Miniprotein binders against p73408. Designs and how they scored, part 5

Target 1, 371 residues: p73408
Amino acid sequence: MRQILIAPDSFKGTLSAGEVCQIALDVLAPEFDCVAHPLADGGEGTLEAIANNLDGQWQTVRVQGPLPDQTVDACYLWLPQEETAVIEMARASGLPLVPVGEHNPEIATSYGTGELITHAARRGAKQIQLAIGGSATNDAGLGLLMALGWQFLDSQGQSVGWGGQALGKVAEIIPPVLNAFPQVTVLCDVTNPFYGANGAAQVYAPQKGADPAMVQRLDQGLRHFARVVREFDGFEINFPRAGAAGGMGGGVAWALETKIESGFTAIAKLTQLEQAMAGCDLVITGEGCFDHQSPQGKVVGGVLELAKKINKPAIIVAGQCQLSQTVLPNVLKIFSLVGPDMPLEKALQHPQTALKKRLVQVKQYLIQSQN

## First folded at step 12 (miniprotein)

Design s4
Fold by ESMFold2, fold request of step 13:
Structure s4 (fold): chain B 371 residues (1-371), chain A 109 residues (1-109)
Amino acid sequence: as target 1 above (371 residues)
Amino acid sequence: SDEVEELARAIKYLAKLIFYIARILKKRGDKDAADKLRELAERIRDLAEKFEETGNPEYLKQAAELVEEVAELIDEVLEKAEKLGDPKLAKFAEELAEFIEELAERLEK
């Protein structure tokens, strides 16, 4: 019997990765023995994908929200067997938590994310996987670090406060004594540096509510903070990926001596994707990608590269796929949800039906290949 | 592996604490102690990075020797801070001394 790994990304806006897996299981059984392995790239859906693969416990914690007068109930995933907590910054400090008329990265704080980290540490976490997509903040992680006990003082010896407005005030940094702190790994795929033309403020602060004058002030604050860090211990904080999440990438990497890792790589490692794939004869992966102009997603690309590495054949099921121009040698066939029998509008209205239709074709293809 | 990375980060975090106390000492006019501690912090951090990159225990052994030297200097700083009535420096030095003792025990394992 042929054993098939079903390892998709979500079809963004239509189907979760778990739903894609379930539809594939329903269509391909009983002729094929299928193993569901839903994936994510460190963004939305990451905790859910991991929870589908591992025996985890959802933890809900009342923490500081992005606005100073706001508290939220934020959840993270505790994985006791792995001694690992997986935290999505956006659940405590995310842009969706802020009403559009109240977006302000000069005020928004990452403090609540630090509170989640503290809770996970007290829960027993030895490792923390911190996904930082979707943030409301441009504070370089100062709020997070303050929740961990770091002090950031101005020239008068007073706390600089919260938000991006605080960055330019920092004159003194006082690290806490952290004797047994979990290893924090930041998950992101954004390559922007800390400051400058392609930095956190210039590129991302506008979508968080910053007008041009505020963008300039935020970028100046990041440059000032970078100088203070350099004076502190010589660290050059303006490196690729440091600008992720309003400078969180750089701030956490510096303060906690951690690395930044791609979301797919971290999730694949945590869920043991390579071992799951090694135990199967074939992998089916996929993504929504309903716009032909959209590039191949990180999940599909990562799955295909791994399949190539361990010599496993692959099938791709996608909304509309430009992958034919960058197809790896191990891909047997590509199925597009959109086609002559399933126009784009119909596929978007009925994504489950569109996916099922293509998976029936995958099933037929596989049965014919056995003969 | 992960254990190597975790220990290396603990040693680099110690360096961060040493950088801070060296800054305090410089502001208090103890330039010689401040310069020495800053030099030690830089060397400890560099050794921790090499240990993380290679897993070679010789870098860890060298770092441990420097950590012992730092411990002696911090004990001297604590005594001076208590004598001079500098509670901020005394508190930080005491906490740092405790951190160093715990780290030294981990390094013996």
Scores: ipSAE 0.785, ipTM 0.928, lowest interface PAE 0.7, mean pLDDT 89
Fold by OpenDDE base, look of step 12:
Structure s4 (fold): chain B 371 residues (1-371), chain A 109 residues (1-109)
Amino acid sequence: as target 1 above (371 residues)
Amino acid sequence: SDEVEELARAIKYLAKLIFYIARILKKRGDKDAADKLRELAERIRDLAEKFEETGNPEYLKQAAELVEEVAELIDEVLEKAEKLGDPKLAKFAEELAEFIEELAERLEK
């Protein structure tokens, strides 16, 4: 074994993927040739994970925040070699940007995310990766589209305004003529349809500050908008993933003719994970909690599937492991931070120390496996 | 290829723009032109989708033929809009004609 790829997810709430990689390098690099490849799922830490893998330039833009009277300094990542911008909508239109007690998905707008896209396009982006996790909005991306030149008019020919409240008012749609506009790819892991019992409003609006009455209004708004879109061009916007980020998945996919991809898949492609893994003898991956769902999705699951596809051995380093190794025959070994020598409480209090301790055991295991 | 995907996307977006023009014409009582443009938009979109599914460049060639037909109709719309004193429609038709021209050049390569 000559080269090890270290391709972890974040340990949610404790360590970033980059920090995990650094600790792994500190422990393993003296004895093994190691390559750090921090990953993300398109959620929090996505930009940082990409920035650690690729030569990127941080762009800071003052844009519209989620609330009408709010401006924010939002950052996105420019990748000049790939001519790609990576944008997290949460930086402009995210729930954490809304003050406590002011959460209102009827008012919250995605307009600032559209301003980031416009800025990236003007900078020469050919591709835009749009992560849409952590939204404050249920506006189906109307704000974003308005920032790109789309007009949504009511029955009186007036602009419908911003927020989820605007959806039910849409009577006419005026698309802009967009010449040479960058390809947008929406990154999301949810499969929610646009409206209904499993739709954007019913599932996600409550956590964005919607009461039951507001949820009903928002869902009706989404249904109305879906009808208007269907009347416009025959498009059915009520498809799986369309409900992501309060309907932005559907709205943006329809309006900009975009693809919707999983965050992991897009990041893995962008960072050339398969190529990096192909050059290594072993992959080490991990996450905060490895459970029965982990093998079937997200970062660790994706890494394991890829490793299996290209016949690379894998090691998992998890904060907590609820699975036995027997369920993962292609995994050499699973290491849990939590163990007899490291209680959960101590691991949570000192995640770096806990990880380092476990990586020393990984090191010992690897040395023994070579003999 | 990324270029092929981009072309298919551009064609689908063109169809969207044509749907808009058709809707405007319908509202103005030009039903025949509206119906024809709507039909062409549907066909263009369908060809782009078939191309995305199959990768067969023949669908792009067929789309290019329909795009030429649309270009002629958009020129007629522009002329009508100018004669009727509808500057908004005229501007949109002009921008759309430019879009079609650029797309047609890309389809020939």
Scores: ipSAE 0.849, ipTM 0.952, lowest interface PAE 0.5, mean pLDDT 93
Fold by OpenDDE base, fold request of step 13:
Structure s4 (fold): chain B 371 residues (1-371), chain A 109 residues (1-109)
Amino acid sequence: as target 1 above (371 residues)
Amino acid sequence: SDEVEELARAIKYLAKLIFYIARILKKRGDKDAADKLRELAERIRDLAEKFEETGNPEYLKQAAELVEEVAELIDEVLEKAEKLGDPKLAKFAEELAEFIEELAERLEK
């Protein structure tokens, strides 16, 4: 056992995946040959994780912000070798970009995300990975699609405008003729349908500033839009994952004939995780909280499943561990940052120190296992 | 291959464009042309989806045959739009004809 793959998720709120890798390299080298492979789930820190793995070029574009009167400088990652752009919609149409007290998913637009896609296409992107976490919007991607040349007209032939308020007004759809447009893949880990009790508006609009009356209006708007789409080409937009980012999952999947993939799966493919893991003797993975749901579709779960598939042993380093070691056959050991020697409060205040301390124990364990 | 998957996507997008033209024609009272184009769009889409599910290139060949039929009908729509003085429909039909031509060339390879 000489070569180790370090493939963590972020420790949410404390350490980036890149920081976790760096600390692991500092502790485990030179006794072990370590390869850093920071991962993400398509949420916050996705671009940074990919940029640390691949030769990426940051692109900064002035685009429309989430509110009509806003412009923002948004960055996306260009991968020249893969001819791929990785875009986080949160950088153009994200909730944190909306001033306190101005959160309104009836007004918030995804238009700026469409401008990023357009810029990437002009840059020569053949593939676009679109992370859709952290949106301020419930517009079903109308703004994004409008930036790409789609027109959505009301019963009077006028543009419906921007935001979730536009959805219920759509009477006519005019698609653009898009030649040689890049393949868009939406990164999504939620299974919410487009509308209804578990739909975009009912589940996610409240956290975007919607009151109960606004939630009802937005849900009715989504239902109306779904009907118009069905009348257009027979497509049923009310499928699992369609409700992601206020219906953008459904709207973009329909309009651009895109794939929806889990964030982990897409990032693992893009960063060639399987190939990297195949070249190593052991994988070390981890996240902030490893719980009973962690094996189900998260980064750590995905890494462990892959490790099992290719018969690689794994070690888990978690912020908190609620699981016993016996849960996964290929897991050699689970290390928790929190323990008798490291109280939770101290680990939260000094996450780097807590991680370093635990990685020293991992190193000792590995050395002992070689003897 | 990634290229073949991209062709399937392009075919599905073509079907979407055909659905749009069919809708315009229906609104204008050209029911026969509208119904035919809608049927072709449905069949083209279904073939592309079957290809994505099975990987059988025969479905793309069948789609290519239907794309040729669509090309002829779009030329007719263009001619009618020009005669009727509908510049918006004419422009869209022209752009769609170019799209189909490019797609057809890709399908022959």
Scores: ipSAE 0.846, ipTM 0.952, lowest interface PAE 0.5, mean pLDDT 92

Design s4
Fold by OpenDDE base, look of step 13:
Structure s4 (fold): chain B 371 residues (1-371), chain A 109 residues (1-109)
Amino acid sequence: as target 1 above (371 residues)
Amino acid sequence: SDEVEELARAIKYLAKLIFYIARILKKRGDKDAADKLRELAERIRDLAEKFEETGNPEYLKQAAELVEEVAELIDEVLEKAEKLGDPKLAKFAEELAEFIEELAERLEK
């Protein structure tokens, strides 16, 4: 074995993908040639994962926060070689930015995310990767689009304002003439439609502070906006993934004529994961919870599919493994942080120690397999 | 190529702008011009989508021909807007004409 690729996801709530890589390097690099390749799904830690793989420049911009009276210093990642900006909407319009007790998806705006996009465009971005996880908003991206020059007017010709409350008031849409605007790619792993029982409001608005009555109003707003869009240009905005980030997935995809991509796929392409993996003999990947859905999606699933495609063996290191040894043909072994020697509570309290302990076992396994 | 995908996107965005103009014209009672522009916008969008699906550059050539037809109609809209004293429509038509010109230059390369 000549080279090992270490390509984990974050262990949500415990370790970043970068921290997982560093611990793996500390354990394995004395014995094996190892390359760290931290990954993300377009959620939390996406910028950090990309920054660890590519030469990037952090940009800090003062923008509108999620609440109308709020300003925030938001960071995005500039990749000068790729002429690409990577933006996490959560840095400008995210749920953690809203003070406790003030969560209101009828009022919360995505305007600040649009300001980040505008800043990146002015800096010369040809491409923008927009991660839309962790939103405070259910405004279908109206705030973001307004920051880009879109106007949404009510029946009286007045601006509809900000937040999910604006959606049901939209009567007219005025697009800006955008010359040479960068291509925006929306990164999303959810399949929720724009509205309805599985739509943005019904599924995600409650965790953003919506009560049942507010959820109904927001869903009706999304339905109304979808109708106005259909009347405008015939576009059907109620498609899978359109409901992401309170309808921002659909709103941005429609307005900017872009597609929604898997976060993993976009990050894997941007960081050249396939090329890195092709140069290695073994892939080590992992996530916080490896379950029956993990092989078919997200970071670990994507890594395993790619490894299978290019005929590379894989090892999985999971926080928890709920799968009995599912015969994944290219997976040599699955290691769980939690086991008889490491109770769940202890692993959660000391994730670094738990991971290190398991990686020592991985090291032993690899040494034994070479003999 | 990324450049070709960008062209297809720009063509779709043009169609969106044409849909807007068509809607304004319809509200103002210029039904014939509105209907024609809407039809062209639909056709342009469909061609861009077919290109994205197939990669056949012939669809971009066909779109370019329709873009030329749209350019002529937008000039007529601009002239009408100026005569009628509608500065908002005139400004938008002017900006759209510039957008079309830039896009046409890109499609010829």
Scores: ipSAE 0.848, ipTM 0.952, lowest interface PAE 0.5, mean pLDDT 92

## First folded at step 14 (miniprotein)

Design bb1
Fold by OpenDDE base, look of step 16:
Structure bb1 (fold): chain B 371 residues (1-371), chain A 109 residues (1-109)
Amino acid sequence: as target 1 above (371 residues)
Amino acid sequence: SDEVEELARQIRYLAKLIFYIARYLKKRGDKDAADKLRELAQRIRDLAEKFEETGNPEYLKQAAELVEEVAELIDEVLEKAEKTGDPRLAKFAEELAEFIEELAERLEK
């Protein structure tokens, strides 16, 4: 065994993917040639994981915040070699940016996310990866699209304004002529449709501050907007994943003629995970909790599937392992941070120490396996 | 290739722009031009979708032929907009003509 790929997810709430990689490097090198390849699922920590993997440049832009009277300094990641911008909408239009007690998805706007996209496009982005987790909004991306030059007019020819409240007022759509505008790929793992019982408003608006009456209004707004879109060009916006980020998935996919992709899949492609793994003899991956669903999960599941595809052995380092040695064909061993020597509480309090301790055991295991 | 996929995306976006101008013309009472442009937009979109499904570049070639037909009609729309004093339509038609020209150059490669 000559080269090891270290390709973890974040240990949610304790360690970033980059921190996991660094601890693994510190323990396993120089005895093993190790390559760090931090991963993410398009959620929190995605930009940081990519920045630790690729030569990225942080861009800070002052943009519209989620509330009409709010401005924020939002960062996105510029990848000059790939001519790609990676944008997290939560940095401009996220729920954490809204003060406690002011959560209102009828008012909250995605406009600032559109400003980030515009900035990236002007900088020369050929591709934009848009992570849409943690949104404050249920505006179907209207604010974002308005920042790109789209006009949404009411029956009197006036702008509908911002927020989920604007959706039900849309009577006319005016697209901009976007010459040489970059592809915007939406990163999303949810399957919710645009409206209805499983739609954006019914499922996600409550956590964004909507009461039951507001949820109904927002859902009606989404239904109305869907009708207007259908009348415009015949497009059916009520498809799986369209409900992501309060309908932004559907709105952006329709307006910009883009696809919605899995966060892991997009990041794995962007960071060239398959190529990196192909050059290694072993992959070490991990996440905070490895359970019966984890093999089908986002990052660890994706890594294991890829490892299987290219016949690479894998080791899993999990925060908690609820699985007995699952006969995963290519998994050599599973290591849990939590064990008789490391109670859960102690592992949560000292995650770095817990991880280091297990990685020492991984090192010992690997040395023994070479003999 | 990523370039061809991007080209297909741009063709679909063009179709969206044509749907808009068709709708605008319909509101003005230019029914024949509106109907023709709407038909072309639908056909262009359908070809781009077929390309994405099949990977057959012939669909993009067929789309390119329809884009040329659209270009001619947009020039007529521009001329009419200028004569009738509709600066909003004129500006949009001009921008659309430029977009089509750039796209056509890319389709020839």
Scores: ipSAE 0.861, ipTM 0.956, lowest interface PAE 0.5, mean pLDDT 92
Fold by ESMFold2, look of step 16:
Structure bb1 (fold): chain B 371 residues (1-371), chain A 109 residues (1-109)
Amino acid sequence: as target 1 above (371 residues)
Amino acid sequence: SDEVEELARQIRYLAKLIFYIARYLKKRGDKDAADKLRELAQRIRDLAEKFEETGNPEYLKQAAELVEEVAELIDEVLEKAEKTGDPRLAKFAEELAEFIEELAERLEK
């Protein structure tokens, strides 16, 4: 019996990565020894995928929401064996928490995300994986940093306050002495710089509620803050990825002396994907790419790159997006949920049935290959 | 490795704290001490970056020598802050001295 690693992304909108794994185990496990390793890329389903792989404890903390008068109950994942917390900023400072019509990145604060970090540090975290997608804010992480004890003062010695409107007021930065503070890794796949034509404000502030005049003010605030940082310690904050989450990439990386890493890379390392794959004979990965024009997802691509690196064959099961086997030399075969026997609409309406049908075909393929 | 990255991060954060106190002193007219501390902070940060890039413990040894020089200057800053009645500077300098002692012990491993 061959040992098969089942390492999929979620089939977005239809099946979680954990559900994909369970269906594969149910179909393959009587004949094959299967190991579930559900994955994510730092976006939707990230905490859940990690919780399926590791002994994690959900922590619910009442923290500051994105709006100044708003409190929210936000969850993060505590991994005591790894001494690691995984935090999604959007659960405390995310755009979905802001009522439609009240979106305003000039006032939205990241303070609640800082409160989650503080809670995780008190819990004993030595490392924090901070996913920063889906933010409501354009404050360069100032709110987050204030929750950690940083002070940002104006020319009159008063706090600049919260929100993107505060950035242009900063005249003095007072760092806290942070003994035994955990390493914070920012998880980001956005490449935008801090400010400018492709920067945080100009590219992302409109969808957070900024009109053109506000976009200009936010971008100028980010430019001003960049100058203050340069005067403080000479650091150039306007680098690729610094603009992620309204400048949080740059602000946190600079202030906490941390690195920005891809979400898949961080999750694969945390869940020990390479070790799990090394113990298998074959990898099955997949994604719910039902949009025929979508490129290969970051999870599938990362799994295939790793499989090639350690010389493991792979099978892909995908919703509809299918690549030529000649483009992916370590891929034995690609199975599409959508086909003549499973039209797109039926697959979307009955995704478990569609996946099961293709996995039965995968099983038949593997049995025939043993002979 | 993760240990190399963690140590380098702590050294870079120390440099950030030194940059702050150097700027504070410059505003208060203590330009001689401020200029010296800022120069040391820049050198310490550069050594931390080289250590992170290479993993070479010689850069830690060089950083430790500069950190000890900073420690002497911070003791002088604390003494002066107490004499001039600047309790916020005195508190920050005291906390920084403790940070430096903990980091220096780790650097000797």
Scores: ipSAE 0.821, ipTM 0.943, lowest interface PAE 0.6, mean pLDDT 89
Fold by OpenDDE base, look of step 15:
Structure bb1 (fold): chain B 371 residues (1-371), chain A 109 residues (1-109)
Amino acid sequence: as target 1 above (371 residues)
Amino acid sequence: SDEVEELARQIRYLAKLIFYIARYLKKRGDKDAADKLRELAQRIRDLAEKFEETGNPEYLKQAAELVEEVAELIDEVLEKAEKTGDPRLAKFAEELAEFIEELAERLEK
């Protein structure tokens, strides 16, 4: 064995993908040639994972926060070599930025995310990767689009304003003439349609502070906006994934004529995961909980599928594992942090120690397999 | 491939801009011009979508021909907007004409 690729997800709530890689390097690099390749799913830690793989420059911009009276200092990642910006909407328009008790998806705006996109475009971005997890909003991206120069007017020719409350008021759409504007790829893993029982409002607005009456108003707003879009250009915005981030997936895809991609696929492409994996003899991947859904899941599932495609063996290191090794053909072994020697509570309290202990066992296994 | 995909995206965005101006003209009572531009926008979009589905560059060539027809109509709209004193329409038509010119130059390559 000449080279090992270490390509983990974050252990949600305990270790970043970068921290997992560093611990793995500390344990394995004295014995094996190791390459760290931290991954993410387009959720929390995505920018950090990319920054660890690519020569990136952090950009800090003061932008509109999720609330009308709020400004925030939001960071995004600039990749000068790839001429690409990676933006997490949660840093400008995210739920954690809203004070407790002020969660209101009728008022919350995505405008600040549009300001980040504008900043990236002015900096010379040819591509923008937009992660849309963790939103405070149900505005279908109207705020974001307004920051890009879109106008949404009511029946009296006045601006509809901000937030989910604006959706039901839209009567006229005025697009900006955008010359040489970068492609914006939306990163999303949800399949929710724009409106209805499985739509943005019904599924996600409650966790953003919506009561049942507000959910109904927001869903009606989305339905109304979908009708206006259809009348505008014939586009059907009620497609799978359109409901992501309170309808932003649909709104941005329609307005900017862009695609919605899985977070893993986009990050794997951007960081050249396949090329890195092709140069290695073994892949080590992992996540916090590996269960029956994980093989079809985001990061670990994607890594395993890729490893299978190019005939690379894999090892899984999981916080908890509920699956037997026999279910995955290219998986040599699964290591769980939790075991008889490491109770769950202790692993949660000391995740670094738990991971290190299990990686020592991985090292021993690899040494034994070479003999 | 990436450049061609970007051109297809720009063509779809152009169609969106044409849909807007067609709607504007319809509201102003210029029904014939509005209907023609709406038809062209639909055809241009359909060709761009067919290109994305098939990868056949012939659809982009066909779209380029329609873009030329749109350019002529937008010039007429601009002239009319200036004569009638509609500065909002004139500005949009001017910006759209510039967009079309830049896109046309890229499509000829």
Scores: ipSAE 0.861, ipTM 0.956, lowest interface PAE 0.5, mean pLDDT 93

Design bb1
Fold by ESMFold2, look of step 14:
Structure bb1 (fold): chain B 371 residues (1-371), chain A 109 residues (1-109)
Amino acid sequence: as target 1 above (371 residues)
Amino acid sequence: SDEVEELARQIRYLAKLIFYIARYLKKRGDKDAADKLRELAQRIRDLAEKFEETGNPEYLKQAAELVEEVAELIDEVLEKAEKTGDPRLAKFAEELAEFIEELAERLEK
């Protein structure tokens, strides 16, 4: 039979990437030989998508939470064959961990994420993939770095403490000697700089609980920290993507001499997407995208680019889709969950049914095109 | 390649450690050693970046020569720190010397 790779993103808010794959296998597998390859782009759900593809070991560590007097049991994924740990910062330092009404990026710390990194390094990781979406913090990664042994001192020689409030107090930076420390790759797809009108504080701190006065203090703190970094070793920390996760993109990249990568690219390489696709005749990919005004997601776009590169035809199944087959010549057909027979609210209420209905149509299309 | 990238990263991190110790020495009035170490750190970092960007091993060889020069200066810093009773500087210099030795061994491979 025809071998089909099912390589979707999650349908966010409705179905995980794994659930999408399972529904596709159930609908298509009796007549088609399907291979599940659920994906993610470095946001929430990344660990689960990787765990569906690779033999990983969940590691649970009790670490510092985002609030100073809070501890959490956070997990990351250890991949022993790849000598790689995959860490979602939101599990230790994420906004969902903070009770509504207690959101405060001036005090929230990334220290627990640093504790996860330390644990992974001790476990033997040579590489750490750090997904930084969903953070509660605006501390430029200072908490994370302190957990790794960095010291940030004020003009009186005292620790600046945790949180975004600490940024403006930094007068001295003392790096640890990190022998044979794993490479920490930051997974990020936003382009915001460290500070300024489009920077971390101005754009993201309000959703983390900052009022306008706090946003201004946080932005000034980031500017001050950038100046201290420049004085330290001449590094310009205010670059594109540096503002991700409250300045963590810039802070970690500078301090650990690491890179920032697209989440999809890193995950596709780690799970060997190209090899899996090469073994199939056709790829089905998709995403939720129920807001018709949203741009194409990184997973769908990345899968389609790879499919074109290795000359594999593709089918798209999406909540709503703005793509045209004319623009994407290797795309055979686009199926939208939302349509005249499946209004938006019905698809949102019954996403499994909506997806099954479209996958039956995909199946019928594939059978018809063979005859 | 991944090995080139990782080696360049380790060399850049070494430069960061050298920047720190240079600043520490400047604050303590050892301006000649501080200025020399800062110059070496800047050159080492620049060479590591050029090596990573071009793949040209000549930049790596030049960086290795400067790292050897740093190693000699760090030994002098350690001796001075022990004589003047500066345990923070002595501990950092000792750890940095170990980092340099491990990196130098890797560079010879």
Scores: ipSAE 0.821, ipTM 0.937, lowest interface PAE 0.6, mean pLDDT 89

